# Miniprotein binders against Glycine-N-acyltransferase-like protein 3 (Glyatl3), part 19

Target 1, 290 residues: Glycine-N-acyltransferase-like protein 3 (Glyatl3), of Mus musculus (Mouse) (e9q5l8)
Amino acid sequence: MLVLKCSTKLFILENMLKSHFPESLKVYGAVMNINRGNPFQKEVVLDSWPNFKVIITRREREAETDNLDHYTNAYAVFYKDIRAYQQLLEEHDVINWDQVFQIQGLQSELYAASKAVAKARLLDLDINLASFKAVHFSPVSSVPDHSFLTGPTPRLTYLSVSDADLLNRTWSRGGNQQCLRYLANLIACFPSVCVRDEKGNPVSWGITDQFATMCHGYTLPDHRRKGYSRLVALTLARKLQSRGFPSQGNVLDDNLASINLLKSVQAEFLPCRFHRLILTPAAFSRQAHL
Key: E = the ipSAE of ESMFold2; O = the ipSAE of OpenDDE; V2 = 0.75 times the mean of E and O plus 0.25 times the DockQ between their complexes.

## First folded at step 9 (miniprotein)

Design V6 (from U1k, 75 letters changed; at its last look DockQ between E and O 0.49; V2 from the best seeds 0.00; counts 0 for: pae E 2.2 > 1.5)
Fold by OpenDDE base, look of step 9:
Structure V6 (fold): chain B 290 residues (1-290), chain A 80 residues (1-80)
Amino acid sequence: as target 1 above (290 residues)
Amino acid sequence: DSEEPVEVYVVLPKGTEYIFEVSPEMSVREVLEFIAEFLGLDPSKFRLTFDGEPLPLDQPLSDLGIEPGAELRIERKESD
């Protein structure tokens, strides 16, 4: 195990990961955030340098942790060799197996390999797998065409941390205290877009996460069909691109509304899928609201 | 106390209009950069105006007498 702390090497790594798109995009997003102030207190673990076979991004050990917060306790993985991934995962102190956590990646063998390691270590844990379509936005035009807007003049801002409660109540993955804290941290640390009403209340929004992924977008029911979801998606993509980030997202296969939205903005559907594993130790099975 | 925002009115070439809510403590430059990030504009090609007068870049809106609820406009700089 090698923890990469050298700033120069981290910038080199960022460039190296570009040659492994699209499979490295999750790790790439994390590394970019690490290299830009590291507001989410992440670090990079490798098997070797500079010719790594596997890279894992994780929360720093010194960072405050909640054992029940799999949102924050998140690892991104990219591997050139699946065996190297398994070997690294078997090493002591690479993964904190005593927490509820998630592993994310854009490679299909991630689940089987992680499960095999857990089994080999005789760990009693539940693994929940979700698979998504992965999407990437092409460079958004510098002159936005928003002729599709049919509502009143949109009031554009970023989200406030005080808006996190609303997000937590409306996000399908939310509804608990861990998620509330996580969303507040995302809003504080990373780009967001918000359309507000005349009273200043959020009516449509989008956020990005520690992997520089457009992870959540929502429009209140009473404000739908005005073009706000498209506006938010394009604006957020533009913000990411202006900062040099790829604009990437994930969508469930059955989320037809979001798929149609993504098609309407000419998002590219990647050949690889996004895989998210949530691992719950048996000790937390009764407390973890998944 | 969430300070009441200043509203910046933006009209794009195709006639699309936006309102941006910004803090009075932001400088005119910061406001331009903020808008530019959202819309992909070059802030160097634009200016903020209040009552038709251009605002200086390096002063906060509050120091310029811009009160919360005021309407600012973003305009393309006239090509000399």
Scores: ipSAE 0.329, ipTM 0.729, lowest interface PAE 1.3, mean pLDDT 91
Fold by ESMFold2, look of step 9:
Structure V6 (fold): chain B 290 residues (1-290), chain A 80 residues (1-80)
Amino acid sequence: as target 1 above (290 residues)
Amino acid sequence: DSEEPVEVYVVLPKGTEYIFEVSPEMSVREVLEFIAEFLGLDPSKFRLTFDGEPLPLDQPLSDLGIEPGAELRIERKESD
């Protein structure tokens, strides 16, 4: 196991990951953020350098201060060889298994391999798998238009940390203290776009996460059909693209509204799926989750 | 109040219009950089105009008669 700390090697790695898109996108986003101030206190673990077969991004162990915060305590994985991935996890202390956490990746064997490692280590934990369509925004025009907007002129802002409570209440996986803190940290650390009403209240927004993934695009019911969701998505994608980020997203198969929005902006549906594992030790399984 | 944020309208090349909050004490350069970077534009390729005239980059909005509700335009530079 090697924890890659050299800034020169991390920059080289960032460039090398581009040749492995789309499968490397989650790790790529994390590495980009590490190289740009590392606001989520993450590190890169791999099997060897420069000829790696496995890359895992993780939180630094000392940064893991809440063992229930699986939103923040998330590992992104990219492998060229699934057996090398299994071997790395079996032979080394890569993952902190004494918490609720996530494993994320864009490769289909991730779930079965991770489950096999947990079994080999005799871990008593529940694993919840979710699978998503993976998307990537096409280059966004540098000349914004408003042909799809109706109603009053939009007030564009960034989200503020005080808005995290509203986001927590409107996210299907939210509504708890860990998620509230996680969303506040995302807002503080990463790009966002928000439309506000005349009283300053958020009415439509989108954020990005620790893997540079566009997420939690939402418009309040009373403010729908004004084009705000499209405005937010395109503006956020343009901001990410102007900074060299991949402007990626994930959407559940049954989220028809989001799929239709993505089609309307001609986003590219990638030839791979996003896999998100939530791993819960048995000691935590009786706690409420949402 | 000269210290409070003010709302300005910003018109883009295709006529799209947005409202942004800015401080009157911000220089034109700072306002341009904020708006362009928010919208994902390279600020070095754009300028701000008011009433058809380019705004001087190193002057604060308050010195230029830019009042709340003013309509600013963001346009590509042509002197490169």
Scores: ipSAE 0.448, ipTM 0.805, lowest interface PAE 2.2, mean pLDDT 88
ESMFold2 (binder alone), look of step 9: mean pLDDT 79; pTM 0.737

Design V7 (from V6 with L39F; at its last look DockQ between E and O 0.74; V2 from the best seeds 0.00; counts 0 for: pae E 1.8 > 1.5)
Fold by ESMFold2, look of step 9:
Structure V7 (fold): chain B 290 residues (1-290), chain A 80 residues (1-80)
Amino acid sequence: as target 1 above (290 residues)
Amino acid sequence: DSEEPVEVYVVLPKGTEYIFEVSPEMSVREVLEFIAEFFGLDPSKFRLTFDGEPLPLDQPLSDLGIEPGAELRIERKESD
């Protein structure tokens, strides 16, 4: 097991991960952010270097200050060999099993392998799997077309951390203190786009997470069908692309509005699925928010 | 006061316009960088104009007669 600290090797790794798209996209996003100031205090764990068979990105243990915050305490995984993943996952100091946390990745064996390791370690925990379509935006021009907008000239801005409460109230997994702090940190650390009304209130927005994933694209119900969601998505994708990030995201199969938006901008639905595991030890079951 | 934000219209090279909130104390350079970054543009390739005239990069908006509702244009610089 190696914790990769050398900046030269991390730069090399960032480039090596490109040859493993799409499966490596979540790890790639985390590594890019590590190499660009590391605002989420993450680190890279490998089985070997340079001929690695598995990469896990994780939070530094010093940063894990809330054992209920599975939003922030998330592991992204890419493997070439599922057995290497299982072995690395069993290492005592790779995973902090004494918290509520997430494991994320774009490979189908992730859930079964992670569950098998937990069982082999005799851990008493629940694993909640969610599976999503994975998507990637095609290159976006720098000037969005006006024809899809209706109504007055849009007021464009970034989100402010003071907007985190509204995001927390509107996000499907939100409404709790951990998510509120997580969203505030995402706004503070990563790109966002927001349309505001004349009073300065957010009416449509999108953010980016610790894995460079475009997430929580939302338009208030009373402001829908004005083209705001499309404007926000294309503008945010352009911002990410201008910084060299892949503009990628996830969408639930039953989120027809988001799927239709993605089709309308000709986003590519990738030949893999996104898997998100939320792991809840029994000791925390009454306190965890899923 | 002079630090209260003002709304300006920003017209992009292809004619699309948006409203941005800026501080009057921001230099033209800072405003240009803010707008260019927002749209993923390289600020070194563009300039801001007002009423057809390039704005001086080192001056704050407040010194240049830029009032609420002013229309600024972001344009590609001519090659040297």
Scores: ipSAE 0.485, ipTM 0.816, lowest interface PAE 1.9, mean pLDDT 89
Fold by OpenDDE base, look of step 9:
Structure V7 (fold): chain B 290 residues (1-290), chain A 80 residues (1-80)
Amino acid sequence: as target 1 above (290 residues)
Amino acid sequence: DSEEPVEVYVVLPKGTEYIFEVSPEMSVREVLEFIAEFFGLDPSKFRLTFDGEPLPLDQPLSDLGIEPGAELRIERKESD
């Protein structure tokens, strides 16, 4: 195990990962955030340098942790060799197996390999797998065409940390204190877009996460069909691109509304799928369901 | 006393209008950069105008008489 802390090497790594698109996009987004102030206190773990076979991004050990917060306790993985991934995962102190955490990647073998290691280590944990379509936005035109907007003049702002409660109540993955804190941190650390009403209340928004992914977008029911979701998606994509980030997202296969939105903005559906594993140690199984 | 944010109307080159909240203490440059980031525009290629006149980049909005509800326009700089 190598922890890559050298800034020069981290920038080199960022460039190296570009040659492995699209499978490296999750790790790439994390590394970009690490290289840009590292607001989410992450680090890079490798099997070797410079010719790595596997790379894992993780929260720094010195960072404050909540054992129940799988949102924050998130690892991104890219591997050139699945065996190298398993070998690295078997090493001590690579993964904190004593927390609720998630592993993310864009490679299909990630689940089977992670499960095999957990089994080999005789760990009693539950693994929940979710698979998504992965999407990437092409460079958005420098001249925004927003002719699709209907209704009143949009009020564009960023999200405030005070808006995190609303997001937590409306996000399908939210509804708990860990998520509330996580969303507040995302708003504080990473790009967001918000459309507000005349009273200053959020009515449509989008956020990005520690992997530079557009992870959540929502429009309140009373404000739908005005083009706000498209506006938010395009604006957020442009913001990411202007900062040199890829604009990437994920969507569930059954989320037809979001799929249609993505098609309408000419998002590219990637050949690889996004895989998210949530791992829950048996010790936390009763608490994680609350 | 942090002056309360003010809303300004911003008109893009294609005529689309948006409302932005900005601090009156922000310079024209800061406001331009702020808006440009939302639309992925290169702020160096654009200018802010009020009542048809270019706004000076290094002055705060408050000094320029920009009041709440003022209409600002983003225009491409004329290619010299």
Scores: ipSAE 0.459, ipTM 0.796, lowest interface PAE 1.0, mean pLDDT 92
ESMFold2 (binder alone), look of step 9: mean pLDDT 79; pTM 0.732

Design V8 (from V6 with E17V E21V; at its last look DockQ between E and O 0.56; V2 from the best seeds 0.00; counts 0 for: pae E 5.0 > 1.5)
Fold by ESMFold2, look of step 9:
Structure V8 (fold): chain B 290 residues (1-290), chain A 80 residues (1-80)
Amino acid sequence: as target 1 above (290 residues)
Amino acid sequence: DSEEPVEVYVVLPKGTVYIFVVSPEMSVREVLEFIAEFLGLDPSKFRLTFDGEPLPLDQPLSDLGIEPGAELRIERKESD
């Protein structure tokens, strides 16, 4: 196991990851954020350097302050050899298994391999898998315009931390204390786009997460069919692209409205799927009823 | 004593208009960079004008009489 701390090697790694797109995109986003102030206090774990077979990004252990916050305590994984992934996790203390956390990646064996490691380590965990279409915005050569909008000129800005409560109430993954704090941290640390009404209230938005992934694109029901979600998605994608980020996103198979939106803006559906595992020690699950 | 954010209208070269929320304490440079970053433009290639007059980059909006509802134009620095 090697924890890569050297800033020059981390910059080299960032460039190396581009040759492994799309499968490396989740790790790539985390590494880009590490190299740009590291606001989520993450580090890179490898099996070897420079000829790695496995890369895992993780929170620094000192930064893990809430064992229930699986949103923040998330690992991104890229492997060239699934057996090397399993071996790294079985033989080393890479993952803090004593918390609720996530494992994320763009490779199909991730769930089965992670489950096998948990079994080999005799861990009593509940593992919840979600699987998504993975998307990437092609380079956009022009600024978004509002010719497709109806209604008043859009009031474009970014989100404020005070908006986190609204995002928590409207996110399918939200509605709890950990998610509220997580969203506040995402807003504070990473790019966002927000359309506001005349009184300054958010009506449509999009954020990016610790993996530079576009997420929580949302428009309030009373403000739909005005083109805001399209404007938000394109504007956020251009912000990310101008900074050299991949402008990636994820969408559930049955979210036909979002899929149609993504097709309408010519987003590329990647030849891989995004896999998100939420891992809950059984003791935490039982205690949730107290 | 914090300054209240102000709305400005920003007219793009093709005539599209957006509303941005900025602080009166922001310099013209900071406002230009904010708008350009938001729109994916290179701020070094553009300038902000008000009533046809280029705005000086190193002065805050409040010193230039830029009030709520002001209409700014973002223009490429060189003519065709």
Scores: ipSAE 0.153, ipTM 0.648, lowest interface PAE 5.0, mean pLDDT 87
Fold by OpenDDE base, look of step 9:
Structure V8 (fold): chain B 290 residues (1-290), chain A 80 residues (1-80)
Amino acid sequence: as target 1 above (290 residues)
Amino acid sequence: DSEEPVEVYVVLPKGTVYIFVVSPEMSVREVLEFIAEFLGLDPSKFRLTFDGEPLPLDQPLSDLGIEPGAELRIERKESD
């Protein structure tokens, strides 16, 4: 195991990962955030440098942690060799197996390989796998066309940390204290877009996560069909692109509304799928709200 | 005490008005960048004005007397 802490090497790594798109996009997003102030206190683990076969991004060991917070306890993985991934994962100091955590990546073998290692280590844990369509936005036009807006002039802003409760209540993955804290941290650390009503209440929003992914977008039911979701998505994509980030997202196969939205803004559906593993040790099975 | 967000009305060169909700603690630069990102503009080529005067980039809106409902204008920097 090698922890890459050198700023110069991390910058080089960022460039190296570009040649491995799209499969490296999750790790790439994490590395970009690490290289830009590292607000989420992450680090890069490799098997070797500069010719790595596997790269894992993780929360720093020194960072405050909640053993029940799989949102924050998240690893991104990219591998050139699946065996190298397994070998790295077998090292005791790479992953904290005593927490509820998630592994994310854009490679299909990630689940089987992770499960095999867990089994080989005789770990009693549950693994929940979710698979998504992965999307990326082409460069958004420099001239925004807002003709699709049919409602009143939108009040545009960022999200406030105080808005995290509303997000937590409306996000399908939310509804618990860990998620609330996580969302507050995302709002504080990463780009967001919000449309507010006349009273200043959020009515449509989008956020990005520690992987520079547009991870959540929502419009309140009473404010739908006004073009806000499109506005939010395009604005957030433009904001990411202006900072040199890829604008990437994920969508469930059954989320037809979001798929149609993505098609309407000419998002590219990637050939690879996004895979998210949530790993729950048996000791936490009763406490973890999945 | 996080000052309450303020609405600013931003007038575009073509006369279109957008409403932005910003923290009064935000610098003019941050506000300009946000507006520019939304509008797909290069912030380096534009400036914000209030009452016909350019706003200093590195000062917060609160220090400049920008009140809720203030009308700001975004305009191209005069080509030297």
Scores: ipSAE 0.411, ipTM 0.779, lowest interface PAE 1.0, mean pLDDT 91
ESMFold2 (binder alone), look of step 9: mean pLDDT 79; pTM 0.740

Design V9 (from V6 with E21T L41Y F46W; at its last look DockQ between E and O 0.65; V2 from the best seeds 0.00; counts 0 for: pae E 2.7 > 1.5)
Fold by OpenDDE base, look of step 9:
Structure V9 (fold): chain B 290 residues (1-290), chain A 80 residues (1-80)
Amino acid sequence: as target 1 above (290 residues)
Amino acid sequence: DSEEPVEVYVVLPKGTEYIFTVSPEMSVREVLEFIAEFLGYDPSKWRLTFDGEPLPLDQPLSDLGIEPGAELRIERKESD
């Protein structure tokens, strides 16, 4: 195990990961955030340098405060060799197996390999797998055409940390205290877009996560069909691109509304899928909200 | 103390309008950069105006006598 702390090497790594798109996009997003102030207190673990076969991004141990928070306790993985991934995962202190956590990546073998390691270590874990379509936005025009808007003049702002409760109540993955804290941290650390009403209440929004992914977008039911979701998506994508980030997202296969939205803005559906594993130790099975 | 926000109106080509809410303690430059970041614009090509007059870049809105509820406008510089 090698923890990469050298800033120069981390910038080199960022460039190296570009040659492995699209499979490296999750790790790439994390590394970019690490290299830009590291607001989410993450670090990079490798098997070797400079010719790594596997890279894992993780939360710094000093930053880990809630064993039940799989939102924050998240690892991104990219591997050139699946066996190298398994070998690294078998090493001590790479993964904190005593927490509820998630592993994310854009490679299909990630689940089987992770499960095999857990089994080999005789860990009593529940593993929940979700698979998504992965999307990437082409460069958004600097001159936006927003003629599709049919509502009142949009009031555009960032989200406030105080808005996290609303997000937590409306996000399908939310509804618990861990998620509330996580969303507050995302809003504080990473780009967001919000359309507000005349009273200043959020009516449509989008956020990005520690992997520089557009991870959540929502429009309140009473404010739908006004073009806000498209506006939010395009604005957020443009904002990421202006900072040199790829604009990437994930969508469930059955989320037809979001798929249609993504098609309407000419997002590219990637050949690889996004895989998310949530791992729950038996000790936390009764307390973990999945 | 959440200072009452100032509203900045942005008019895009074809007449699309946006309203940005900013703190009066922000400098004109910060406001331009904020809007530019949101829209993906080059802030150097835009100016902020009040009552048709361009605002100085390095002063906070509050120092310019711009009170909460005032309407500012962002527009392209004439040379572009």
Scores: ipSAE 0.269, ipTM 0.692, lowest interface PAE 1.4, mean pLDDT 90
Fold by ESMFold2, look of step 9:
Structure V9 (fold): chain B 290 residues (1-290), chain A 80 residues (1-80)
Amino acid sequence: as target 1 above (290 residues)
Amino acid sequence: DSEEPVEVYVVLPKGTEYIFTVSPEMSVREVLEFIAEFLGYDPSKWRLTFDGEPLPLDQPLSDLGIEPGAELRIERKESD
């Protein structure tokens, strides 16, 4: 494996990844963040340079502090050659297999190839696959006006780390200490948009993750149907676009409200799917079975 | 002494407005940069006005009669 450390080569890689959209988008988002202060302490692993066949982004090992935090312990993958991916994944010390973690990507063979490597290494893992529609926001030419809004003048802010508890309680994958810490770190590191009420409480928000994915969009039930989720999504997309980021997202097939929102803002549904593997060593799975 | 944060209304070119929370001790430059960055504007191309007059960049809001609830306008600078 090569760990790509040179800032000049990382900038070159960022540009090379653009020619492989949409499949490279998750890796591209991670590389963009690495090149812009690397707030999530990630690094790039390749099979070869400059003629790579595989890219894996990972947390620096010194930054991995909680083996149960699969939200933070996430690898994004892009490959030109599935066999090269499997070979790189099999190398010692590319993947920390002794934790609960994620493998993410936009290519359909990711699950089967990753599972095959885990079997070849005789690892006793539960691998949970989720598959999503992958989306990209159309260019937002100006800051959205609020002609579609009802209610009081919106109070626009960033989220603060003190808001992480509310996000943790309202997110379908949340409600635990690892997610709470993860959300606090996302808020501290990456762009967000929040609408607050007169008392300063968050009522609608969206954040960005370590792969530059727009995520965690939510509007409190009592504040729905006022246009806030549309305002938040478009404002965050415009903010990302103004900084040169792709404004990408993922949505489950059965999340009809989010799909309808995405259609209403004419978001582009990509000709590929997002695949998220959550890999759990068997010992950790049995902890939930008391 | 740190003064209590204040809310200001910021009116966009088409008349849309939003409320932002700022500190009275912030200079106009700092306020402009905060609001412009949030909205995805290049702050070097935009200005803040109050009562139709451009606000001086190097002065704090507190020196300019900008009270809680004040309406500021963010406008594109004269290109030429």
Scores: ipSAE 0.385, ipTM 0.770, lowest interface PAE 2.7, mean pLDDT 88
ESMFold2 (binder alone), look of step 9: mean pLDDT 80; pTM 0.745

## First folded at step 10 (miniprotein)

Design A1 (at its last look DockQ between E and O 0.02; V2 from the best seeds 0.00; counts 0 for: pae E 19.6 > 1.5, pTM E .778 < .8, SAP 70.943 > 70, placed apart)
Fold by OpenDDE base, look of step 10:
Structure A1 (fold): chain B 290 residues (1-290), chain A 92 residues (1-92)
Amino acid sequence: as target 1 above (290 residues)
Amino acid sequence: SLEERKAEAERIREEFPDMVPVIVVLPKGTEYIFLVSPEMSVREVLEFIAEFLGLDPSKFRLTFDGEPLPLDQPLSDLGIEPGAFLYVERKE
């Protein structure tokens, strides 16, 4: 195991990962954030340098942790060799197996390999797998056509940390304190877009996460069919691109509304799928929210 | 109309007492209102808006009452109070 701390090497790594798109996109997003102030206190773990076979991004060991917070306790993985990934995962102190955490990646073998390691280590944990369509936005035009908008003039802002409660209540994965804190941190650390009403209340929004992924977008029911979701998606994609980030997202297969939205904005559906593993040690099974 | 804008300005002042509205009109006529902090510099405001709209901030200026504002001063230092309407215009 190597922890890559050298800024020069981290910059080189960022460029190296580009040659492995799209499978490396999750790790790439994390590395980009690490290289840009590292507001989420992450680090890069490799099997070797410079010719790595596997890369894992993780929360720094020194960072404040909540054992129940799988949102924050998140690993992104990219591997050139699945065996190398398993070998790295088997090393002690790579993964904190004593927390509720998640492993994310864009490679299909990620689940089987992770499960095999967990089994081999005789770990008593539950693994929840979710698979998503992965999407990428092409460079958005500098002069977007917003003729699709209906209704009042959009009021565009960033989200405020104070808005986190609303997000927590509306996000399908929310509704707990860990998520509330996580969302607040995302708002504080990463790009967001918010359409507000005349009273300043958020009515449509999008956020990005520690992997530079557009991870959540929502429009209040009373404000739908006005084009806000499209506006938010395109604006957020543009913001990411303006900062040199790829604009990437994930969508569930059964989320037809979002899929249609993504198609309408000509988002590219990637050949690889997004895989999210949530690993829950037996000790936390009663307390963890999945 | 000017009257409509004045009415909107008053509404914004009432509902957003701590924010400065910035109006952006795109070439196709689409209008946006951005709410910014008086503590932001003119440069920061332009960059903020540019990020949203995919524009080059160097090609635009921020104006108050038809006059361009200097880039590197906070709005508050320029006498811009919350509720004041600013406009983003293309540089000639």
Scores: ipSAE 0.067, ipTM 0.547, lowest interface PAE 2.2, mean pLDDT 90
Fold by ESMFold2, look of step 10:
Structure A1 (fold): chain B 290 residues (1-290), chain A 92 residues (1-92)
Amino acid sequence: as target 1 above (290 residues)
Amino acid sequence: SLEERKAEAERIREEFPDMVPVIVVLPKGTEYIFLVSPEMSVREVLEFIAEFLGLDPSKFRLTFDGEPLPLDQPLSDLGIEPGAFLYVERKE
């Protein structure tokens, strides 16, 4: 096991990951953020260098201050060989299993292999799998056509951390303290786009996460069907592309509105799926019901 | 050391023969090994380095053997071999 700390090697790794798209995209986004100030205090773990078969990005142990915050405590995985992934997790202290956390990636064996390792370690975990369509945005014009807007001319800006409460209240899985802190940290650390009304209140927005994934797109009900969601998505994609990021996203199969939006902007649906595992030790599951 | 940097670049090239590891020297003297394609133009390399560092590429240039590199030529036309030193310098 190697923890890759050399800035030269991390830069080389960033370039090498491009040859493994789409499967490497989540790890690639994390490595890009590590190489650009590392605002989420993450690190890279490999089985070997330069001939790696497995790459895992993780939070530094010193940064793991809330063992209930699975949003922040998330691992991205890319492997060339699933057995090497399994071996790395079995033979080394790569994962902090004593918390609620996520494992994510773009490869189909991730769930089965991760579950097998947890079982081999005799861990009593609940593992929730979600699977998503994976998308990658095409290059976006620097002078976008606004003809699709049917409402007032919007104030197009970015979110501030004070807006996190609104995002927390409107996110389907939000409304708790961990989610609030997580959203505030995403807003503070990563690019966002926000449409504001005449009073300056957010009415439509999108953010990016620690893996450079475009996420949490939302438009308040009273402001829908005005083209704001398209404006937000295109503007955020352009902002990310101007900074060299891959402009990637995930969408659930039953989220027809988002799928239609993505088709309307001709985003590329990748030939792989996004897999997200939420792993909860049994002790923490009892806390969720109180 | 310079010799250690060159040895590292040669080892990396063995694993990725279609790419060119170059040693990029920043204005403060910090050195990085960048793995670039021989088909990339000098402009593309400069823009990539500047993007990585959050710099405005219009304010900087790349030099090799003491001479500014022509922006619109690919590295393959300029004799840039594995282990070559490319200096990032501010324009005057």
Scores: ipSAE 0.000, ipTM 0.179, lowest interface PAE 19.6, mean pLDDT 83
ESMFold2 (binder alone), look of step 10: mean pLDDT 78; pTM 0.709

